# Miniprotein binders against Uroporphyrinogen decarboxylase 1, chloroplastic (HEME1): the designs that were tried, part 26

Target 1, 365 residues: Uroporphyrinogen decarboxylase 1, chloroplastic (HEME1), of Arabidopsis thaliana (Mouse-ear cress) (q93zb6)
Amino acid sequence: SSSSSDPLLVKAAKGQAISRPPAWMMRQAGRYMAVYQKLAKKHPSFRERSENTDLIVEISLQPWQAFRPDGVIIFSDILTPLPAFGVPFDIEEVKGPVIQSPIRTEEDMKRLHPIDFEKLQFVGDSLKILRREVGEHAAVLGFVGAPWTIATYIVEGGTTRTYTVIKNMCHTAPDVLRALLSHLTKAITEYVVYQVEHGAHCIQIFDSWGGQLTPEMWERWSKPYIEEIIHAVKKRCPDTPIVFYINGNGGLLERMKGTGADVIGLDWTVDMADGRRRLGSEVSVQGNVDPAYLFSPLPALTEEIERVVKCAGPKGHILNLGHGVLVGTPEEAVAHFFETARNLDYQTLFQNHVPAEKAEPELVV
Short names: E, the ipSAE of ESMFold2; O, the ipSAE of OpenDDE; V2, 0.75 times the mean of E and O plus 0.25 times the DockQ between their complexes.

## First folded at step 17 (miniprotein)

Design v4 (from t5 with T53V Q54E; at its last fold request DockQ between E and O 0.94; V2 from the best seeds 0.80)
Fold by OpenDDE base, fold request of step 19:
Structure v4 (fold): chain B 365 residues (1-365), chain A 82 residues (1-82)
Amino acid sequence: as target 1 above (365 residues)
Amino acid sequence: SDLTQRLEELLQRFWQLVEEIYRLMEEGVSPEEIQRLLDEIEKLFEELENIAVELGDPELAEDIYQLFMYIMLLLQSLQSRL
């Protein structure tokens, strides 16, 4: 039974009737904010910012202080847990994340070990503080990378545009790749549970690179491991909604529904009404305003927000962007987005919408 | 700096390409126009990445990567209408 005390975002994720959609943004903490730029100049290392409790909390709360979103996502990286299970990485000034010792062989697999949470205390402590600071006014969001996405970094040795090594391993070393994905599935499952136990109200799974697979390859190499994570997390943390997001998911929606996620995140290239029809009523949707509208006149942004909200319908919608906040986004446009979201009312938007508080259970006598 | 100005010019070119893609979504597109756009995007991002390298700014490299993911998905959406 969802407690009356659940944050608005958790209620939406569970498909409960509420007065308006909750709102948050992917990349809502970032360089578009002057306060972030000032902090980043003081603490120039991304790893310093993402692996220090005080800095994580400060950065995660910058959007909270400025905009009061309904979701406060922890400032972290999908690669943050890698050192905790035996994969060190560096962030190079030029290349971004670099894994100096890729895993491509059975011998390389021997470097992997179970996840060590002593190395991740800054994540747990940050989530506890964030939960305290936002109180009942917002949901604290945790997140992880999907096994395929994380495996891509580990196998390629960093960011890739071609996915050549990992795609080749699907054919040349499929047992090694399955072993890696299975190891990551266990580690990520434990890390999700750890985040929930430390104060995450909701978890987002990012399979950002899963969108670069054919639907068949995704169903073979990504989906089973995501299903395993979601099933294990649902068993251990039944009250925690799971959001599942893939960038470029328009061809994958029906397959994504099969994972058991409570919420499917849509990118902006998906028509919200089409996505809602394809997914059905049993799964919630997140998104999917085009980030480019944050560069548009504020009236046009308002109209697009209202369009997306109307297309999603009055239940099981989390208002978001279809992609993260882009560089150079005006802070005023982000402020306006959240203000617009707070001023929405489903009774006004949907003339025939009856709020849940008036749905007396029809006593089927 | 000259690099900062060049970055701003390239970011302006990015938004022009985005506007062009949205226009082509309404007007219709040819395979040849998609290939032209792809070639222009590849060239633009090669220049953007080189600037991020020269500036030594890893967060700029990530911001550029996010722009790349954005415009490539937009172009794929346009291509799906052929």
Scores: ipSAE 0.789, ipTM 0.929, lowest interface PAE 0.6, mean pLDDT 92
Fold by ESMFold2, look of step 17:
Structure v4 (fold): chain B 365 residues (1-365), chain A 82 residues (1-82)
Amino acid sequence: as target 1 above (365 residues)
Amino acid sequence: SDLTQRLEELLQRFWQLVEEIYRLMEEGVSPEEIQRLLDEIEKLFEELENIAVELGDPELAEDIYQLFMYIMLLLQSLQSRL
């Protein structure tokens, strides 16, 4: 379903032959950039920055203007769609996101309704503008949170380090939790299709808190809902690749492949050569440079980028960090990362084949 | 301000802990060292979070949360080497 006019990132996601890996970074727009800090001082409300079309577009294009990544992800939040299906939230100065009326009981579930895209026009409008602004030079990415991660926010009432309420709910009220997850699955599926219809070339699913589950629990409480989303999206949007990322996913890679995602994102604690072997050649990979390398001398950063790319192989690789960009990251290092990626050439890089199971060069190789 | 200076000091300690975790990955680690690192990380992040509270800055709080997620995954990776 791909064409020669597809952006490089889409071609890589589909495993097509290309001359270099596309690159983008999770959290590539943000507080590490001086231009973002100036904008955030003028517009101090995160809700305003993430819900005003002009601001979304300006922020999303900041890394594009500075670094020319191969992907431009919309500036948004995984919680952004929640008010559109009956879950309002606030951003508090101390607590960050707060859901004042959590959903924990069957009665609470009555507040949910089908997703209302009139409340999300700023997302669609922003994606259309981004698509026009970057033209054929980059892919536009949309994203969603997975049902488990979104349910955790809704049940806990905000950000959590303990997950106590939803963990108890798995035991004490499993039918309510399944009903919540099923509702979210329907809403998220429609929201993915909405983003595709309004300009996204590729969608990333984040199961940010799925890593808190044992593999067996993840199979029960997260995977089936992600499978349903991916199946429906691939049927309705056959040309749109799906990237799937879990923070802390080393023990889950084969299970993640079972969701049917086109691309599996690896965190940096996974050896890329090992991850490629475990996933096989039928799916693409994304990642997985350790964001700490952006704080290292630039030659060391170059060497690590080249090592990761060699380990991932010349097909089906989207170069990225294994985590979002961290606060304090030097802009010069981010620029260097993208410059290095743009100047890679698979033919030159793979002249001397490195065995796939080797993470580092050997003296005898 | 004093809070801004203290924040900078705590972020320097964060990166020193990250460097220490990487050193232990190369040299080897004991369960006692993992527990010590966990205790130091929890103390560090209690102070970082208190500073975000005092400054009333939810974006700083989110930055701190991202640092926490990073170092805890790194510590988990070290722990798997036992």
Scores: ipSAE 0.740, ipTM 0.904, lowest interface PAE 1.0, mean pLDDT 90
ESMFold2 (binder alone), look of step 17: mean pLDDT 90; pTM 0.875
OpenDDE base, look of step 17: ipSAE 0.687; ipTM 0.894
ESMFold2, fold request of step 19: ipSAE 0.715, 0.711, 0.667; ipTM 0.902, 0.898, 0.878
ESMFold2 (binder alone), fold request of step 19: mean pLDDT 90, 90, 90; pTM 0.885, 0.884, 0.882
OpenDDE base, fold request of step 19: ipSAE 0.785, 0.788; ipTM 0.928, 0.927

Design v5 (from t5 with E20K E27K; at its last look DockQ between E and O 0.85; V2 from the best seeds 0.73)
Fold by ESMFold2, look of step 17:
Structure v5 (fold): chain B 365 residues (1-365), chain A 82 residues (1-82)
Amino acid sequence: as target 1 above (365 residues)
Amino acid sequence: SDLTQRLEELLQRFWQLVEKIYRLMEKGVSPEEIQRLLDEIEKLFEELENIATQLGDPELAEDIYQLFMYIMLLLQSLQSRL
């Protein structure tokens, strides 16, 4: 266990002493980069780009080559594993992801099976390559969607702004929905372990649609399944930190801590100082610069980064946005974000002192 | 080109709405102003979704969805200040 060789992001997630916050960005590879747009023109199918090992690796490394983030997240999708446990989907030109055979009944549930990693070889191969390419200079991140979010896609048949089918199902067919969530929990647990075994240093759980539930509904329909995943993963992968993020999580923070995650990601609507106080010092935090600051003058971006870092404190902070990078974000601003993070020094920001009793005695020769 | 140009105009309108919401957070807001913002957002995203349909690009549709999630959370944050 060579803690000095652990990536900075892993050290921060574990609450270890470090000299600056690690930084990475949700959606840091993507259409805001000219190099991504060029690759996407040559390979216009999103399924190809997200399911071909060579393309996944190239795309995942584009932000690494350009910005040197402290985390390199695999280019993938929360829906990627679905065909591997019995839920095929299409990418339609207008609607995006479409699940042509939603699961809404007990009979539909029979299509689910244990996750088949032969269908996910490209994920494992990509993670191994990313681990080799970045070495100890960055953490490789894998990720999954939480059971509620994945179940919402499966029940709704795709992306939704209303969530009406699954919310009604909570009332009209709760036993089927619980069974679906339980099956997903098992599949997602195995998929997390698979990613760790193939090179991921850290796993982020996205409950992208959990913020659309009242806190009571979230406690009933999402939290128990996330707790089960985290509990199982911590037993099987004890050295792997887990980051947990919900978009729209201001009303859920203390409840999110109860999942047992090592790091709670804050969205940008939560003031970092308030979020740190509400969560306490026993869990690390990630976030939470408003992505709109990437469209501001660079000195204003610097000021906001420094404010967030000061509010989060010198321990247990992974610097990130409070949302994924938005379309049209200037590459110069992203570069500036990472350069600012690399040039931070906690000792300077917090004006450290060493009490006389703890100082090393002066040696005179 | 024409479709790309229109998309750029709508994205600029998106950021104008975001800036307006931030100004209202600073100055205070009325229920009428919130309803006006919601109406403007609905109109904007109807037009953005129409462009995504004409382009047939699922990544663009995802980008538009991410913008929608962002501005609706921002609007909810403004509403909490009534």
Scores: ipSAE 0.713, ipTM 0.895, lowest interface PAE 1.1, mean pLDDT 90
Fold by OpenDDE base, look of step 17:
Formats: structure tokens, sequence, C-alpha cells
Structure v5 (fold): chain B 365 residues (1-365), chain A 82 residues (1-82)
């Protein structure tokens, strides 16, 4: 039966009974690690590191070798597929991602084409190698940007703080923006399926900029396209859990549940117990330790991990940060996080916890 | 380098702002204090981006952007308690 051989993370995502929460971190491979800094000095281009199979595999395995997380996410970028569907980008030393030719008109839309996987072989090959290297000991994680998040980069021409152009397009060129979002939805759907077929056990969808929308604007401009992706992926890859994450999602939780994702990723500003109540038992949760606790004394980090795990309850929890690992994070704190997670036991943690819902009101006679 | 030292000073200012926001979550805050914090954050990140620019480090620019997203989410959380 397929269920016995699933990685711990996949079992958690499916709400299956397990002994402890699986753990991984957003940005778990990165410059906080001395081994990554050493590699980045040898290969200074981010595109070189993220678009070369050997470097992707090496970097993705750095956290695996150091910390043995229950999830190994591929080292990549949400923008990595852009050149494969007709949007070239550069990473400038100063500005980060730059799209020299933004898409803002129907004429600009003619540059888009179906996703070309010949240009993404390094992703497929890397996932295949990672699946072999971690074996049954961890889940390999793929990921993508949500259509709204990717459209923000494409329309703005790179990173933005104001979202002025794309927010204006919602009113001034709504048909162009819907056409762009629909094109991205198809490309991202195929890219998710491609990652699963090459060895991803689980996929995370990042709607990083969805939290910058009002709830109404998010339901209009982001949610329908995410629902379309999740529905299409679930039909093609029914056994693959989908994690859906938005940074700043506290106002969106009930709306996020409607997407069909197996796991909702919480940011650190959401109370985990509140998030569990609002989402209900049918969806799993991921998160949500504040990344700042990695700068705290290790006993305080342990206490916060235990608090978050207790608030999430004994099923359908993937332990993570509520945001990515911050620059300057001590490697020892990350090591301690994963060691703490491995040493957790739900029987011990919940031994004296009668779930509050099963406290029959003592009839005060 | 002088730039690296200035980066470290600005990162210390970032953490001081984070600690200030956490303290304000416990004590309460005014809308005017939130605006002052926003202005202080914007100014800090203009300086950080200028240093990342001068260092020519795109990964530092991304790391600074992640810090910006972190502190802005923290400030939004503080604002939601008003």
Amino acid sequence: as target 1 above (365 residues)
Amino acid sequence: SDLTQRLEELLQRFWQLVEKIYRLMEKGVSPEEIQRLLDEIEKLFEELENIATQLGDPELAEDIYQLFMYIMLLLQSLQSRL
C-alpha cells in the first residue's frame, strides 16, 4: 500500500497518524550557512547556481547533510520558469530580478508561449537526483510562484514595494491582466506536474504578494487561478500534497481553505491555535515559528517550537518557520531546531492534554 | 571595509526596530507612532539598499528584501492591534 512508504512530511500533509511533526524551513539553503557562502564565492552568479544541475543538487543537499530536515526543497527561484515561457529576466547586482520588457499590453502578451521544458531540464534532473540522494529519509519539495505573484514581477518589471502598475492594470487593463494570469496558470500547472513527474513528493505554491491585496482583490485576482492550478494538479497527480503559502495570510485563512490545498502555510503573525480553529480539521497546517527565535537562546527556541507544535495538535502539522531563514541566522540555531523536531514525540507532548473540545462540560449539579 | 561596517550598523538598527515593535505590541501604540516607525523603516531600508548597491551583492539585496518583508509584516501585525 502506497501509504506505508510515504515520507513523514507527506504523511503529515495527508493528516495521517505519525509520532512527531516533520520539519523543514523556507530558505533552509542559503547564505547563513558557511558551506553555501563558500560555494557562492566559487560560483558568484545566482543564475549559475540555480540553473546548473550539479550546483542545484549540491546546494539543496547542504541542509540535508548538515541538519537532516524531513523536507529537502530544490534550490531554485519562483522566476526560474519565466524564460521557458517567453519572459527573459536578469538578476542585477543592485535591483535583484529585472524584467527588461514588462508585459502591460495585448501586444506584449504575444511574446508569451507555452512552457518549454527543454529549457528546464536542470530542474527535472536535479529533482531526480535529489529523490535518489534522500531516499526514504525525507520528502523532496518542489515549488512555484502563484500566478498573481509571478504577474507582479512581469508587470512591474521586477521587485516592487508599491505594486502601482499591476494594481492600476486591475482597473485600466483588466482583460490584459486576466489573459496574463490565465497564461501563467497554464504554464505553472504544467511546471508543477513536471516537478512531480521528476521526483517532487510535495509542491509548495508561494503567493508571496497575495498578502498585499485586500481580501476582495485577492479573491478576484489571485484565488481563482490558484484554485485552477490545484484542481488541475490534483487531477493529474492525486497522491501529491500541495502546500499553499501566503506571507501575511492572517486575513485570508478561510479564503485559502477554499483553494483545495492539502496544507495551508501560516506566517508567524498568525496564532497557530487560532489558525487551526479557523481552518478546521480537514486541512493540514505548516509553520509557523518566528524566524527571529533562531537568534534567541536555544532554550527559548525549544520552548517556542514546543508551543507551536502543541498549538497545532497531533495531526496534519508540518513544522516550519512562518517566513524564510533571515540573513545572519546562526547555523547552530537551525541545527537545534531540526534536532528538537526529531526528538519530539506526540505521545509525550499530549500525554496530559485532553483536547479542549472533549472536555464535556462538568455538569455543575 | 567601511561599507561592511556600515552594513553591520544598519543590521543592528534593524534588530533594534524589531525589538521596539515587539515592546510596542505589549504597551500599545498610537497611529502616529506607527507612522514614525514606518518612516524609520523606509529610511533604514533606503540606506541598506544603497549599501547593497555599492557592494554589488544581489544575494544581499534579496536578504535585505526578506528583512523588509519581515519587519513590514511585524508592523502590520502591530497595526492590527489598534
Scores: ipSAE 0.681, ipTM 0.890, lowest interface PAE 0.8, mean pLDDT 91
ESMFold2 (binder alone), look of step 17: mean pLDDT 89; pTM 0.862

Design v6 (from t5 with Q35K Q76S Q79E; at its last look DockQ between E and O 0.90; V2 from the best seeds 0.74)
Fold by ESMFold2, look of step 17:
Structure v6 (fold): chain B 365 residues (1-365), chain A 82 residues (1-82)
Amino acid sequence: as target 1 above (365 residues)
Amino acid sequence: SDLTQRLEELLQRFWQLVEEIYRLMEEGVSPEEIKRLLDEIEKLFEELENIATQLGDPELAEDIYQLFMYIMLLLSSLESRL
């Protein structure tokens, strides 16, 4: 249950009364920051940066040092756990992540095994350190990719814009695909619990490719597995809120609510007032400032932040972008975003006006 | 440096396309305009990906991928108004 010592973000996720929305940004650590670029030149391997405890902690804390967000997400990748259950990958200079031995057949499935946390000690160690470093001042966030999204990488062998192999597999080998998704569901469930046990206050599930499925296909190939993860995690980690985000989720909002997530993350193409109306008061929302506003004049950014917060209402809102921070984003704009959020006050923002007939005039004599 | 200059020019074109999509959201859009925008986005990202390949920079490739996800969602939002 919640306590006075819970971070603001956890309180917001649970729909508790608070005085302002907590704020953090998806991809808040990254190449838009000069300090990150300097570190990345010294350590050019992404695998090293994402798998070395000291580097993970340093990178994760860069936005904390600069902006004091209400959430500190571990620097990691949705592919990070793959070697721990039998799917090794490489990072190639040109192609990025490559899975040299995709899983597409019953024989390929034999390479999978239960998740091995000895291969993920750097994640657990990093989360413990982050929890200690930020104390009660911010929530530490862990994250996972949803089974459909992870399966897309495993079946396609890397990043794709077409999804051709996995889409064909839905029709040509559905039993193999269901078995893969079921294995991933079990592995991801254990990985969520692992992150919580090692210090995460909150877990975000990313279904990065879910928005590219028709709603019917999403209901068949993604939702059931996400629902299973959320239900299992809620039983095992009852104090831990789960945020669920799909890029391109405007046509799926009501279906996403059905997963049982505590917080639904909205992309910026959804009007926040409409999203709140469609989702109702039973869940909290996260988002959804358009990242392009970080390239606008600062007063325009302030106005948009205030508009989004007003539309989301005074309870159950985690202020965020509707997308990850984009390359080239000015650090000044990110600082302004967090300063604006920190200085908001729901009481002031939602104050009722006084009708003219009730106001007493003051005479100047 | 020639590649870095071309990259900057293409990123400027990216933001011009984003601005154009927002303008069409205000004015209304036709199926022909959606097709044109999709074609222009494909051409833009073909060249951006080629530059990332020539530079051998997986971080740049990831940044370009995030831009692609952003503008494709924006275009899909415009298309849903049709």
Scores: ipSAE 0.687, ipTM 0.891, lowest interface PAE 1.2, mean pLDDT 89
Fold by OpenDDE base, look of step 17:
Structure v6 (fold): chain B 365 residues (1-365), chain A 82 residues (1-82)
Amino acid sequence: as target 1 above (365 residues)
Amino acid sequence: SDLTQRLEELLQRFWQLVEEIYRLMEEGVSPEEIKRLLDEIEKLFEELENIATQLGDPELAEDIYQLFMYIMLLLSSLESRL
């Protein structure tokens, strides 16, 4: 049956019995690595690096070559598909991503069109190459931004701290915002399917800014569109696990369970054992080591990894950080994280764990 | 450069604020202390963004944004303990 050849990460996502947690890191390819810094000096444009097949493959494989993670995520951006559906953006040296023509009106909505995959061939070609290069030794990870997160960039015109324009549109132009979110939902659904068809074993959905909403606003403005994506993808790609991640998700866990995601990504402020209790046994978890522990002494990092893995339990866990690798992170700490993860064994870790449920009180008759 | 040195100083101040927040998670915190920390974080990141601007490094701007998201989540976690 097809299940025996799945990568370790895919088996974990599906809650299958395995010997150890698979490990990968958000931002595992990045400027903390000397090899990345050397490449970035040669190719200084982020758009050049993220939109060229050879550079995407090279960068995505830098962590694979150095650390042998169980997941190899494609080097890309959540904004990469924007030009393919009618939203051009630039990366300015000062401001980061800039959308020169924000979408805020029904007239602005006329600029949007269906996603054009001829403009995204570098993503498809890169995923095919990555799938070949890692073989059965790792899962290739695709990813997308959630509709609310992408809509925030499009409406604000770039990065925001206040979310003032989009939060106001929820009240002043709700039909325009619903139309935008519905358009993005369709485009992102097709883009997820495209990534799977080109070799992604697993997809992560980033609702990075969903944590900045009240729980009620998130249920109204983010959740329905994520549910629509996951439902549509599950129908077309039933064997592909979906990871759903929100930064600052401690108040949203029970709501996130309702989306149909196979894996909920936890941030580092969530207790892993609490997250497991709140999510239940039917959903896998990802995370959630604090990225700051990569700056700690290696023994303290080992102890924290073991703590998180023990709290998650012997099934349905993908070991990760609770947030991306921070700037200035030592490469040696990242190497040690992956080495520690490879040396974990669930039989050894849980040998002395009597599951708390089997303390039936002996009825002293 | 003077800008690179100032960047390193501000990154050290970031880690000092992180350590202070972790300490306050153990010792306890007041609303006034959270407000002080927020004001210091905002000021720190205004300076960091201004340096990233002057250096013309968009990847540094993203890295600074990730640090901001990290410490704001940390501060929110501290605030939840009030």
Scores: ipSAE 0.694, ipTM 0.898, lowest interface PAE 0.7, mean pLDDT 92
ESMFold2 (binder alone), look of step 17: mean pLDDT 90; pTM 0.882

## First folded at step 18 (miniprotein)

Design ko (from t5 with W15S D63S Y70S L73S; at its last look DockQ between E and O 0.66; V2 from the best seeds 0.00; counts 0 for: pae E 7.3 > 1.5, pTM O .787 < .8)
Fold by OpenDDE base, look of step 18:
Structure ko (fold): chain B 365 residues (1-365), chain A 82 residues (1-82)
Amino acid sequence: as target 1 above (365 residues)
Amino acid sequence: SDLTQRLEELLQRFSQLVEEIYRLMEEGVSPEEIQRLLDEIEKLFEELENIATQLGDPELAESIYQLFMSIMSLLQSLQSRL
């Protein structure tokens, strides 16, 4: 049966019985690694690093070579597809992502076109290579930004702290914003399918800015478009697990369950046992060790990993951080995290929870 | 560069502060010690953000922001135990 050859991470996402949680980290390729810093000195442009097949593959494999995670995420950005559907952007050194021509009017919407995959071949080629390099030993992870998150960059013209322009458009230009979100939903759906067809075993959707909305505004302006993506992807790629992640999701968990995602990613501000109770048994969870624990003594890191794994329970858990690996994180702590995860056994971890039912007192009659 | 060296020094100081917070979580902490750590972390964060800005590194700036959010969450957890 096709299910026997699934990577450990895919089995966990599907809630299948396995011996241990699979582990990966958000930002597991990054500046905390000396090999990444050395590469980034040679190739100083983030766009150069993220839009060249050889560099994408090399960077994505740095954690694979060092730590052997159960998931290998492609080195990319949520903004990478923007030029492929008519939104050019730059990554300015000081400002981060800059969109020179924000979309705020119906006239601005005319610049948008269907996604052109000829401009994204480096993503497809990289995923194929990664799938070959990791073989059956890990899941290759693709990812995308949610429509609301991408729309925030497009409308604001880059990173924002206040979200004032897009939040105001919800009231002043709701039809323009709905048109933008609907266009993005189509483009992102096709981009998810493209990633799966090129070798992604699992897809993570990042609604990074969705946590900055009120629950009502999130249900109105983010959730419907995420549900549309997930529904369309599930119809085209039924065997591909979808992870849905929002940073600061503690107020949104029950609402996130409604999207049809196979896995809900938790940040570290959510108690894992509370998250499990609120989400129920029908959805898997990802997370949620605080990235700051990677700066703690290794015994304390081990204890926290074991605590999180015990709170999540013996099925449908992908061990991760609650957010990305921090700059300055010791590589030894990341190595220890993955080593700890590989040495976990659910039988051992949950053995002491065999209810003492079988002490039937022998009634000495 | 002098900025890269200063970044490494500040990240090393950040790591030491995280270790100090974990030690204080085990040994016990006073409200005054938490406030000292908060003030030192805020100052460290401002300097790190400024260096990331000068280096022209948005990925670094975002990583520093996440670092700050994580340590602030840890300190808030420590405060809730008082």
Scores: ipSAE 0.026, ipTM 0.544, lowest interface PAE 4.0, mean pLDDT 89
Fold by ESMFold2, look of step 18:
Structure ko (fold): chain B 365 residues (1-365), chain A 82 residues (1-82)
Amino acid sequence: as target 1 above (365 residues)
Amino acid sequence: SDLTQRLEELLQRFSQLVEEIYRLMEEGVSPEEIQRLLDEIEKLFEELENIATQLGDPELAESIYQLFMSIMSLLQSLQSRL
């Protein structure tokens, strides 16, 4: 059920009447900020920055302190929970994440165990602190990677450009892959509930590698597991909206709606008017300003923000970029983005003299 | 520091190209200007990718790829106004 005490972002996710779109940015804490760069020099290990409660909270609050976004996402990684269910990983400077013992066989699967939240206390503690610090003014967001995306890392042993091992595994060992995906689905479901119980108002699911699948393969190897997570979370956490985002999702948009997510995140390759038309008015949308606009003159950025908001309509829109903040983005542009969103007024933006029975939103009917 | 300074210069040039594309969307564009922009974008991203390789920074390399895709989308939008 809806509540007037919910943060603006939660109200938007649920399609409730609000006066302006909430805004936040994927990767809003990061190297584009001078304050982050200074902290990262003092604490050069990403594992330390993402696994120490005090550092997580400090980093998560940097964009809050600078820009006052309507959402504060915990500083973390989609791989952070892996050691808690039996998959240790490292982060190497050149290679990025490395999983030294990939899981590719039934024997490898024996290393997996149910998720152990004692190993993730820094996540829970950080979410509680963030909820206390900003929860009256902003939504606290948690997030997870989707089972296909997590399985890709675990099977490949790290980042990949080709996905050849997991793609071959779809044919050579499909039952092992299904078992891995099913185990991950259970672990990720519990991790979503854990984040909600410790303070998250809203959870975003990232299927970062799902966009590299054909739609048919995505429906076979990713969608069913995402549906299971969303179904279980809606049952256990009925008041918590779920945002679902895939990078490169233009060909998957209607299929993503079928997962039951409350909000579909649109990437920058989708025109917002077209995306809203394809998704209809029954689901909320997030996005989708092209981050290249943050490099434009501020008036051009304002115009694009207003265009996106007009196309998305006055209900069910969380303003965001179409992907994460890019390296080298001027901090002034990010500040302007949030100031523009904060000063929008739906009544003014959608002003039109029509009788109540003939009123039409700009949203796709 | 040397590579960092060059990276900042190239990102500033990226910003200038984005600004120019938006200006041309308002003023009109020629096929010659489209080709010039394509050439400058290719040169810019060759240098950016080289810097990411020298720094050994996979997060930077991914960001540079996304920058390239974003500006190419903008250029395609500009081209459609021809």
Scores: ipSAE 0.026, ipTM 0.548, lowest interface PAE 7.3, mean pLDDT 87
ESMFold2 (binder alone), look of step 18: mean pLDDT 89; pTM 0.856

